# VH-VL binders against Rho GTPase-activating protein gacHH (gacHH): the designs that were tried, part 18

Target 1, 179 residues: Rho GTPase-activating protein gacHH (gacHH), of Dictyostelium discoideum (Social amoeba) (q86l99r1233to1411)
Amino acid sequence: SNKESLPFRRDVIEKVINHLRENSLDTEGIFRLSGNMESVRGIVKSFAHGEPNLSFEVHNISNALKHYLRSLDPPLIPYEFFLMLLDARKNEDAETIRNIFWKIPSDNRVVLTLLVDLMVKISENSNVNKMNSKNLSIVFGPTILKPRTPTLDRMALMTETQLQCGIIQTFIEDFHYIF
Below, E stands for the ipSAE of ESMFold2; O stands for the ipSAE of OpenDDE; V2 stands for 0.75 times the mean of E and O plus 0.25 times the DockQ between their complexes.

## First folded at step 9 (VH-VL)

Design z01 (from w03 with heavy chain S52E; framework fv_umesolerbart; at its last look DockQ between E and O 0.03; V2 from the best seeds 0.00; counts 0 for: pae E 18.5 > 2, placed apart)
Fold by OpenDDE, look of step 9:
Structure z01 (fold): chain C 179 residues (1-179), chain A 117 residues (1-117), chain B 107 residues (1-107)
Amino acid sequence: as target 1 above (179 residues)
Amino acid sequence: EVQLVESGGDLVQPGGSLRLSCAASGFTFSSYWMNWVRQAPGKGLEWVSFIEDDSSVIYYADSVKGRFTISRDNAKKSLYLQMTSLRAEDTAVYYCARDDWEYFDLWGQGTLVTVSS
Amino acid sequence: EIVMTQSPATLSVSPGERATLSCRASQSVYSDLAWYQQKPGQAPRRLIYGASTRATGIPARFSGSGSGTEFTLTISSLQSEDFAIYYCQQYEDWPLTFGGGTKVEIK
């Protein structure tokens, strides 16, 4: 993506996550369904200014968070952990994934923990909101876990995407073990 | 009326190419994941491909990887499947299916693709 | 891939009787399982999702149960319009996979 990267703001992310935790657990398609693009852009801008505008409906807010996270450079999960995590996922090695997680920088770990915790809570209510662990992993996999150098090979990209999503799914399903 | 309508099915020779289309109406197409599912004559259902609402995530069945390309135009409310290097085993009715949270709640009528020499 | 195995391949049932269809996954799919009904010449129709939730408009005689690797679709009292092929489908992992189907036919 050629989108402009935004600065990493832990405090803003925490506020947004807390808001979504309180207001979005029963929202169908949370993080999946698109919001109003103009509203989303405005909300993202508010993130950049350090004061998130949380007066909008939760789809706009959740999409704003998604967009914001997607725009981070480096990603929420730093580049140096990308290949290690993918390899661990290939081997279905949750222990290695856990070990890798705990090597992630502290602020990133905290945010990642909060984010995945939110995903867990959402997934627990998937009978209502329809967002199970797999659905959420599809949304967040490519969003927060990216390679430093994108692959141009379509087949490799598909495999990569699957692994990215799988890792996030592991984070959700094995949350208490990993985090 | 909420519906999906497939088109583009035809008779083609092995090694040939074909592009299928699926036109959506009655709902916000851009908000939904979409899939192609096929069914060989007298056989069961086989998932073919998945595409996210913004096309950021795409998956293919191993049987079609490298040969098929799924795409969508949200402005036109259309889903596509570009098929290349077609094989006899690709002969099937192809359905587009709306992905309501990874289960298919809306199906088109299907379009028949026949690959034969 | 997760292999879905349905049994029996064909189930002969009389109208008014209970039909029990089985679907087994090669690995746990938790509750990420759907059931579809397909009649001749028609597209499949969603019956159940989340293993046990009836889709909108589906009669109460249809019920889904199970979790993990074992799932069941039950038709409590088979009606004439229920004779069809039924497929289970997992959406736990990629690739999405269907069972081979169970044909419910009139006895």
Scores: ipSAE 0.013, ipTM 0.578, lowest interface PAE 8.1, mean pLDDT 92
Fold by ESMFold2, look of step 9:
Structure z01 (fold): chain C 179 residues (1-179), chain A 117 residues (1-117), chain B 107 residues (1-107)
Amino acid sequence: as target 1 above (179 residues)
Amino acid sequence: EVQLVESGGDLVQPGGSLRLSCAASGFTFSSYWMNWVRQAPGKGLEWVSFIEDDSSVIYYADSVKGRFTISRDNAKKSLYLQMTSLRAEDTAVYYCARDDWEYFDLWGQGTLVTVSS
Amino acid sequence: EIVMTQSPATLSVSPGERATLSCRASQSVYSDLAWYQQKPGQAPRRLIYGASTRATGIPARFSGSGSGTEFTLTISSLQSEDFAIYYCQQYEDWPLTFGGGTKVEIK
């Protein structure tokens, strides 16, 4: 796991997502299967420096994006939205989830829209790539939606994780309503 | 219908106490930050206090700090302002306001607090 | 704290004419600026946020502009329901602060 905080680079993330949209929709286990970790580490460094190197096999690029997003501080969905989104999800309030999305800062919102659109396209082809909305929500929930202060309570952590995944699954399944 | 309704405004003597309430309806109250904003008669708007959705962060204007306590009950969809050591300059209409990232998209009708001997 | 200064204090405008209201911040608030309208005996209502974004349901005759320290609210073709007091509010930093208001009165 990478403890180093990385800068948010919208232009880099857009290029990477566009590349994956063109090259990953038919790829079995995309975002689930491992890449070569030495290659992944090098690719993540290229993202952080603002010059993404996409001349790699697609699993290395998808893993690099996942690790890059995990390393952002603040996360892609800024900390102040965490509790609001979890509470809206707990109350099954899709309108409030949509309203919260539109309050997210514009650069983060553009990236989040592109990322969730990619997840929608992957899930629509799940017969081929084997990644449905639930599988993708498990990958991206804790990656992009995090508390400012981690909980020490095991039961609270389990509930929190279920809600994090549920929010991402809602984003994917209700994409056109929310975005 | 989405609304906020304040209550509890009254005539109180200096040094007195008063508790204001705000009832929310028509939206997921527990997902929103909330504020109190006041307006002295014939004067402009003054922000008073802020509370996060889970009460973890609370702010006060310097003019009320130590005398006013903001709180909320998410189960009852209610916001409160406990006011103590009231002064003449606290005389105002008090509004509860739904916070939309530090600006206010929904306001109640207000409740009048008058502090006079 | 950030002081918000509105001018003029009172603006007399005939119906159908253009009103221009000014708001100045004591330090940069970037685009974190909202405008509110308040009619006598009523609560304020939000018109503009992000300096220039109209809130849902606000007529197109209301427009906001500016960034940094200087902002304007423009009401093109003033309607009878637009005679009110208008407040700007910054939300860049705590405490949240309002301008002193501009009263728009019928000429």
Scores: ipSAE 0.000, ipTM 0.460, lowest interface PAE 18.5, mean pLDDT 88
ESMFold2 (binder alone), look of step 9: mean pLDDT 93; pTM 0.934

Design z02 (from w03 with heavy chain S52Y; framework fv_umesolerbart; at its last look DockQ between E and O 0.03; V2 from the best seeds 0.00; counts 0 for: pae E 9.6 > 2, placed apart)
Fold by OpenDDE, look of step 9:
Structure z02 (fold): chain C 179 residues (1-179), chain A 117 residues (1-117), chain B 107 residues (1-107)
Amino acid sequence: as target 1 above (179 residues)
Amino acid sequence: EVQLVESGGDLVQPGGSLRLSCAASGFTFSSYWMNWVRQAPGKGLEWVSFIYDDSSVIYYADSVKGRFTISRDNAKKSLYLQMTSLRAEDTAVYYCARDDWEYFDLWGQGTLVTVSS
Amino acid sequence: EIVMTQSPATLSVSPGERATLSCRASQSVYSDLAWYQQKPGQAPRRLIYGASTRATGIPARFSGSGSGTEFTLTISSLQSEDFAIYYCQQYEDWPLTFGGGTKVEIK
């Protein structure tokens, strides 16, 4: 939904993730519930300027991060890894997924590791925040893992989306094995 | 009042098509994930389909995959289930269920779909 | 898929007695388990989510416990309105799956 492409800022993402790690683990619906769009836009803008505004309510911050990540081009997981990961997921091959992960550029790997680590911590507290690994995978699957060329066929798109989500779920559930 | 109301249930022949609707009221429909769950007469509950808040993520049970289509209109606060190639085993009361973090906290009263020759 | 198995299929209990319902998952669902109550001619009603959290408005006599693959719904003192079918449901992975249900009937 975001038409803007923002630059990849590792330092900003790390600060935001750290903030969320400290302030969002017990927040119901973290990353899922919508924030105030005006606030979210402002926060995303702050990301672009290199200094994240973290004075807002945690839903606004988490949504800002989600929105920012969604706007990245290339996505957090570069395009060249998309089909390989989907294929690995189809085959329920966690080893291949791990191998593919370690071929991702280093800055992307670092950010992805931090992000998934946050998801793991959130999911461990799912009894409180209601965000288990599956829910988080739904939120982040299409956000950080995208095809270079959009899928036009409806059925194919549904399958693709499920695989995207499945890969993120694998990242969360097999975190220590993959990362 | 917070509620879901299903409609569209009917008697249809095998191979036929039917569209179910679920009207939501009393809450922000667009903020909730939604599901269809069905129950054959005298049987247990079976999850049918899931749809994300913006329809970007959809899941189906294998038993209905390729035949059923879940959709939603957030402006109309409505959930839909387009059923095609209906089979006798699709006979059931169909419930729409609000997804409160993957457990269903709000159910409609259901609408009966009967597939019979 | 994760297969949910409930036992017993039917549980006969006298009013005022303790009812213990079991739900087993074919693989770990951590705590992503819910319990529902369904009375004849009615839609299911939520009871427990997160394996052990009572939904709003649910009497204290209902309690959920367990993790991993073994879960239990307990009704400490069965009331007349508690005679119904109870379903467990996992929301750990797709497809979402329900147990076959346990019918709690009057002894």
Scores: ipSAE 0.419, ipTM 0.820, lowest interface PAE 2.0, mean pLDDT 93
Fold by ESMFold2, look of step 9:
Structure z02 (fold): chain C 179 residues (1-179), chain A 117 residues (1-117), chain B 107 residues (1-107)
Amino acid sequence: as target 1 above (179 residues)
Amino acid sequence: EVQLVESGGDLVQPGGSLRLSCAASGFTFSSYWMNWVRQAPGKGLEWVSFIYDDSSVIYYADSVKGRFTISRDNAKKSLYLQMTSLRAEDTAVYYCARDDWEYFDLWGQGTLVTVSS
Amino acid sequence: EIVMTQSPATLSVSPGERATLSCRASQSVYSDLAWYQQKPGQAPRRLIYGASTRATGIPARFSGSGSGTEFTLTISSLQSEDFAIYYCQQYEDWPLTFGGGTKVEIK
């Protein structure tokens, strides 16, 4: 999980999300089930090089996106927003979460909107694909929302993880209000 | 403080088995991919095996595929290499290496495996 | 698999001089190349990753360049502690592979 940071390429991420939007809504366990890691590694390298190769089975593409997003530094949600969002989630304050979202840099907001919209569409088809908002929040919470200095305290880490997942779940469930 | 410590290297007969262990300390082991890399005496480096942080993906060099098994226990902060059907060409110092996207930013001191009749 | 070829096998250099080590890949590895230093009886130490990015704590006299199939490690002013064996390693594709090494020794 800890790898050299990869460049943020908005246009690549948009292409990948559009591909998944067209090809993954009926796929059981999308983002949860593993792909072939040799293929996933090659796909991630194609993302980093700006030339996304999407000629693979859909689980390989979804895993590559997850892995690519995990490797961004700064993360998709920049570090300065981490504590603010966790506090707003702790207080169940969707209005403050919305206000914080709109302070995020515009390129990041566009990608976040596309990514969360994809998660909304997947969750709306969860009777087929078996991925509801909670399942998706577990995948994406720690992936896109990270502290600058990770805690070594196991109890604090569990609490942070719960709040990270909760923020993504709020994004999905309150999408039309926040975005 | 941040370190990897290998153990379990020994002298074994051809066809024998051996289990190597690597203990991690000073960092969040469960967040890192891990590798084994070996070096025959007086020779260069050879990558042996790779394991994902959640064990969902594993790779082996062709020279060891089917004979070696990599595993990890994140609760114990430990990496393992079970070696079977050992051959003379497996004689090497075996390094535990912390992965930073397929290159290695932290190495242990190594443990020597000697396969000799 | 991608074969990495290092040259020369041995490089004799005086302290204070520049050393240039070559690494060639059998096919393009883009910039997915790392360099390591190894002294006798020690584990390797990472110097460079991404072909040209110096790892934290590595002196500025070490620099990497190249892309595709041709890469160099340059030590701009050799210090006495730089006499060691240097390995390149590609991480574009599995299996991960190392070059055969270049021994840098005192002339």
Scores: ipSAE 0.006, ipTM 0.549, lowest interface PAE 9.6, mean pLDDT 89
ESMFold2 (binder alone), look of step 9: mean pLDDT 93; pTM 0.935

Design z03 (from w03 with heavy chain G66D; framework fv_umesolerbart; at its last look DockQ between E and O 0.65; V2 from the best seeds 0.00; counts 0 for: pae E 6.0 > 2)
Fold by ESMFold2, look of step 9:
Structure z03 (fold): chain C 179 residues (1-179), chain A 117 residues (1-117), chain B 107 residues (1-107)
Amino acid sequence: as target 1 above (179 residues)
Amino acid sequence: EVQLVESGGDLVQPGGSLRLSCAASGFTFSSYWMNWVRQAPGKGLEWVSFISDDSSVIYYADSVKDRFTISRDNAKKSLYLQMTSLRAEDTAVYYCARDDWEYFDLWGQGTLVTVSS
Amino acid sequence: EIVMTQSPATLSVSPGERATLSCRASQSVYSDLAWYQQKPGQAPRRLIYGASTRATGIPARFSGSGSGTEFTLTISSLQSEDFAIYYCQQYEDWPLTFGGGTKVEIK
């Protein structure tokens, strides 16, 4: 298994998201269905080396992006924003969520904007691809918004997961207000 | 050919523990979100727990969240439910259900858990 | 949590007749509503999803309608195999919830 934390490479992520924008919007189960894990592992390695290999079937590319983002340390949304975003979501405060988003470092904001815009495009075609905002929030909630130290308390983990997914769902549903 | 098979249901005393298993066959288990759903004798259906394909998102019904633990092993194509501190109201047939975009398109035949002193 | 209420609890219908089953949500679930059939000693079987889309292999006599808070399952001409309990289930929000069921019995 490749358990190495991976470096943030904005240029690689942009290329991958743009590729998916052009090739995945009508693909059933995009980000939810598995790819070939040997291929996915190799693609993730190419992302980490700064040389993205996109010559694969689209499910392998989407899975590779998901796993790459999961492996970032620090995550796409830096650790210091975790609690404030969760608190804002708990209070159903989209205005505060927007304010926090604009405090995130600019490279991370650009990537996050592109990623959420991709999710908006996918969700708008959910009758075809079967991935609505709720489905996408389950995929991406804990992937890009993570605590510095994961809790071992099952009740706290359940609450955090619900809020993590809720923030991504808010990003998708209120995209034009927040971004 | 495509099927889910639950096992591990038994008669237990209140406060006891039990582990349920669900074996999947005939489909790519690792691509699907999974659920447990239960049905008390002569009663309706009650959703119990959810787990995403990579186990990164897990939910429980309020009635069980302190006592039950859902897990999966994608290599073994298996879903599990670890139950502890069992109560009389946990008596039910427990179904393993495949999530098909938030509703359940494949069900096992169930395994009976009876909690009685 | 979203409470699903089914009515009637029991519906007695002669073979060949039309059955109409109702399901009401305590708040809007849009079209995120499924219907299941369950026969004695068996697991539930999915009939309808998206409020009105018939699952693969389900006979055309089954149809679903509604949106928001009010939903209907219609069986246009009951067959002997259709006498069962029917459940609705919302999937708009967690926790996922089922109605209490409508038992369709032979009259």
Scores: ipSAE 0.077, ipTM 0.694, lowest interface PAE 6.0, mean pLDDT 90
Fold by OpenDDE, look of step 9:
Structure z03 (fold): chain C 179 residues (1-179), chain A 117 residues (1-117), chain B 107 residues (1-107)
Amino acid sequence: as target 1 above (179 residues)
Amino acid sequence: EVQLVESGGDLVQPGGSLRLSCAASGFTFSSYWMNWVRQAPGKGLEWVSFISDDSSVIYYADSVKDRFTISRDNAKKSLYLQMTSLRAEDTAVYYCARDDWEYFDLWGQGTLVTVSS
Amino acid sequence: EIVMTQSPATLSVSPGERATLSCRASQSVYSDLAWYQQKPGQAPRRLIYGASTRATGIPARFSGSGSGTEFTLTISSLQSEDFAIYYCQQYEDWPLTFGGGTKVEIK
C-alpha cells in the first residue's frame, strides 16, 4: 500500500486490545466484517493523537486496529524477521518460530503477545463468533507480517501469503509454547 | 435478490484455456470471501480455489495449482477463474460460492466446462 | 488434507422414517463442519454449519450433531422433497474438503 504509515503507539494498541478483549469475544466476524469506513478513519486518527476513541461499535474499532496495524512501517513484526519466519513455517518448525519471536524488539513483542492473546481468546469462542484460528490468520497474516520488498510473481506471492497466514496460525494454536 | 451467476463454460480441447466469470448481485460483494467449487459429472463436490475480500489471500487445490488463477473485481462485483493447461479431469460444473466462514451459504447455478479431444 | 468419509453411500428410507447420515474426518475438525443438500440439476444448498446449527429457512426435521472426527446429519421424518444427495464439508483446514456424499433414496 502507498498509504502513509502511522507511528507505532504501544499504549494506544494496548488500550484498544483491552477494549476488544472485553467487548468482542462473542461478536460474529470480529476483525473480518467491515465497519463504517468514515468511522474507522476517525478512530484511526484518534490513535494518532494518543487517545483512542472507543465509543464506537466494535466492528469499527476492530477494523480501525486492523487498518492501523496494516499501515505500520515497519510492520508489527519487523522486516528482518520475515524470511526467517517463513522458512521456519515451511519446515513446520515451531521451535524456530519461538526462537525468532523472542528476538523481536521488546515493544513489538509485547504488542504481538497481546494481539495474539486476543486472537486466542476469540478463537476459543469461534462456535459463536465464527472466527477460528484459520480465519484470524487470514485477516492478520498479511497485516502484521510483510516483506521489505514486495513479491512480484503471482504464484510466489500466493505461497508467501499462505506462509504468512500459517505463521499467525501457529502463533494462535501454539500460543503458550511460543509466547 | 441475492444471487450468483456463473458464465463462460464451454467445450475446449486438452491443453486449452478458458475464463469463467461469476456475477454477484443483491449483496455487498466486496465484503465476502469467495470460492470456486466444481463437480465432475456424476461425482461429488471438489473445492477449487479461495480468494479473500481484498484478494490478499488466495488458496488453490493441489489439483489446479499453477494452472488456475482466481481473481475478483469488487467494483464489478465479479469473480473470475482463469483456467489453463486444461485436462480431461477438469471437466465439471463449476460453481461460484459465497464464503460464509469457509462454508458456502450462496451458490450460483454453475457453468459446465468440458475438456475433450 | 483432511479426508472426509461419508456413510452409507446410499441410504434407502421410506417417507416418514428417520434418516441418519454419517460423516467421518481423518483428523479433528472440531465443529467446523457443514452439511449440504443437492438435488438433481441444482446447486448444493446449505443445511447445517458449525456441525449443529441449522441455516436460515431449514426445516426443524434436519439436525446436525457431533464434534472432532465423527458427525451425523439426522432427518427425523423424511419428506418427499428430502430425497437428494447430502455432502459434509470441513472448513477446519486447507484445502477445504467434502465427503463423497450420501444419496438418500426412496425405499
Scores: ipSAE 0.809, ipTM 0.925, lowest interface PAE 0.7, mean pLDDT 95
ESMFold2 (binder alone), look of step 9: mean pLDDT 93; pTM 0.934

Design z04 (from w03 with light chain Y30G E92Y L96P; framework fv_umesolerbart; at its last look DockQ between E and O 0.82; V2 from the best seeds 0.00; counts 0 for: pae E 4.6 > 2)
Fold by ESMFold2, look of step 10:
Structure z04 (fold): chain C 179 residues (1-179), chain A 117 residues (1-117), chain B 107 residues (1-107)
Amino acid sequence: as target 1 above (179 residues)
Amino acid sequence: EVQLVESGGDLVQPGGSLRLSCAASGFTFSSYWMNWVRQAPGKGLEWVSFISDDSSVIYYADSVKGRFTISRDNAKKSLYLQMTSLRAEDTAVYYCARDDWEYFDLWGQGTLVTVSS
Amino acid sequence: EIVMTQSPATLSVSPGERATLSCRASQSVGSDLAWYQQKPGQAPRRLIYGASTRATGIPARFSGSGSGTEFTLTISSLQSEDFAIYYCQQYYDWPPTFGGGTKVEIK
């Protein structure tokens, strides 16, 4: 499929998140289990065109959202916030993480709030769906928070990935403080 | 049959290198997160490393950071552990384990790594 | 990291009797706890996840309970094949950690 970046469409993402909130909280492995690649590819195209097609099994929709967010350039959390967030996480500084979040552009903040709230709801039902905050952070860490210039240093990449996942986990676990 | 089979365990000297392999069969390997877990002779279990399905997330135990490298080849349904700067305390049976979202639902039979002069 | 402490280290039990194994976490892990059985020369096998849910194919005599920091594995009527080492493992946070094991022996 097409490797070009996809446009950020707040209204589409909101519709998809609302659909998942209503239909995915009891779904085992939501966001973790794969979907049908042809279906997922088609759904992602419908997101990019502003015409989300949600008439699919829920794993295909969750995978399409994940792939759509991965394809955004700039990412959902714009590049300039990457190093600041990683540093704040490294220092275990939730107050600074909160302050950085509120500097993110308004449309991105709204979408991020809805997305993390969905993750909170999923994690609260993890005895059923098996997706706790740790698992969700693995899925979403590199998906929505990434550097403009990826490092080629293997140890630095591992450290960045651990911090990326840690930030998402912090968002979920400290949702009401940060958001 | 659904299974994991490790190979590559050997006797090596301290400071040596070794690569472990794990072959998966009977399931869609590319859909699963994978781990290495080790067990020193007569001792308990110790988690070593984790890799996500697309290799985008990788974690290591503190005891092996900088010395071990986990990788996977989804086309070959294989998991790997490249070990360098081996020490006596790395002597163990090494298991590959399939991650069932949080716990390990499928284990290989293990491969023995012995580090001694 | 979260330290898992199992007790006793060795438990001697007669066949047909009840065995009770304890696992304690150094901080709360909620219900994110698994139990494994390991026989000599074999890989561990899954018994319980989510503190209390039996994995597929595990006999009803195995049950798990607890949450937070205190967990119990109970084997209600020990069979000859149940004499093994049992490990608990938390999967709440990185790194995943195991208890030291409880060896269940024939009395």
Scores: ipSAE 0.251, ipTM 0.740, lowest interface PAE 4.6, mean pLDDT 90
Fold by OpenDDE, look of step 9:
Structure z04 (fold): chain C 179 residues (1-179), chain A 117 residues (1-117), chain B 107 residues (1-107)
Amino acid sequence: as target 1 above (179 residues)
Amino acid sequence: EVQLVESGGDLVQPGGSLRLSCAASGFTFSSYWMNWVRQAPGKGLEWVSFISDDSSVIYYADSVKGRFTISRDNAKKSLYLQMTSLRAEDTAVYYCARDDWEYFDLWGQGTLVTVSS
Amino acid sequence: EIVMTQSPATLSVSPGERATLSCRASQSVGSDLAWYQQKPGQAPRRLIYGASTRATGIPARFSGSGSGTEFTLTISSLQSEDFAIYYCQQYYDWPPTFGGGTKVEIK
């Protein structure tokens, strides 16, 4: 594939998440509103070099993180867990989702925990930043949870996407139970 | 001026198809999530469909799943709703509604779809 | 889906009087609740979001309150232009759902 993928850098992601935790909780539309694409690309590049450039405003940084995560291959949530999670969500089975989560590789699990923790904190301040669990799930669902093989059927794809988002929403809303 | 303008409403027979359009102006269309909301004559409001800014996330009401298709062209600042297998109960004014954090802050004037034999 | 129930279906109020509209959710929606005003032949207009925040340009006589499952829209002093149908809408979960509306009419 011609798709560019960046290496998984736990240390970089953690620094970026910490920065956003400190500087973005009251930012309207955090992760949803777009930044300057050139700035975002530059920031993403800095991730690849191991030292994230955090001198930009938070929309640029948050978008950089989003784009970086989107580019990961495999995704933050590895492919082998995709169908299991979707099935669990379909059956509204939070216990199964929890069990699946704890089977995720440790580095991925740690990063996922940090990321969802950030989402929880953002959602708790949704009265200010307007980013509730639903909004965040729409942003991150297809970003960090992907199938190995894309679905070609339109209806199936729609259902798949809804389940992806639903899983992220479950992660946020049931954070203390799952993580 | 910030506005949405729907078009495409018509009289169609049951089982027919129709494509609605919504033209956006006065704002950065590509930055907004969009929705269709309908209102049957003399009735309340019913959400129909949602589409994210990059079309990566789409939702439908159960009542229209499998029959309606929402899409957008950000370059043309347009939102679409392809309706198929239309039913009498689909008769309604269809509104294009801008999504402002999942409530609707901007509405078009609507376009009337009538499904009747 | 979350069912939104509005009461009363019709509210007769005299100009200058206080109008109180109720909206109830079948389950908690937190503060993800919006209110709309719709006049005959017009599209709905947003009034309140986040249960209690007035949208830009909305007169101060409109106020929203409540959280969880019980919500209230209050018009402190009804003006002639306020006679309309009012809808509440939850956006806590999919699908977004509207109440059946309350028609505020002149007494």
Scores: ipSAE 0.742, ipTM 0.908, lowest interface PAE 0.8, mean pLDDT 95
ESMFold2, look of step 9: ipSAE 0.213; ipTM 0.726
ESMFold2 (binder alone), look of step 9: mean pLDDT 93; pTM 0.932
ESMFold2 (binder alone), look of step 10: mean pLDDT 93; pTM 0.930
OpenDDE, look of step 10: ipSAE 0.737; ipTM 0.904

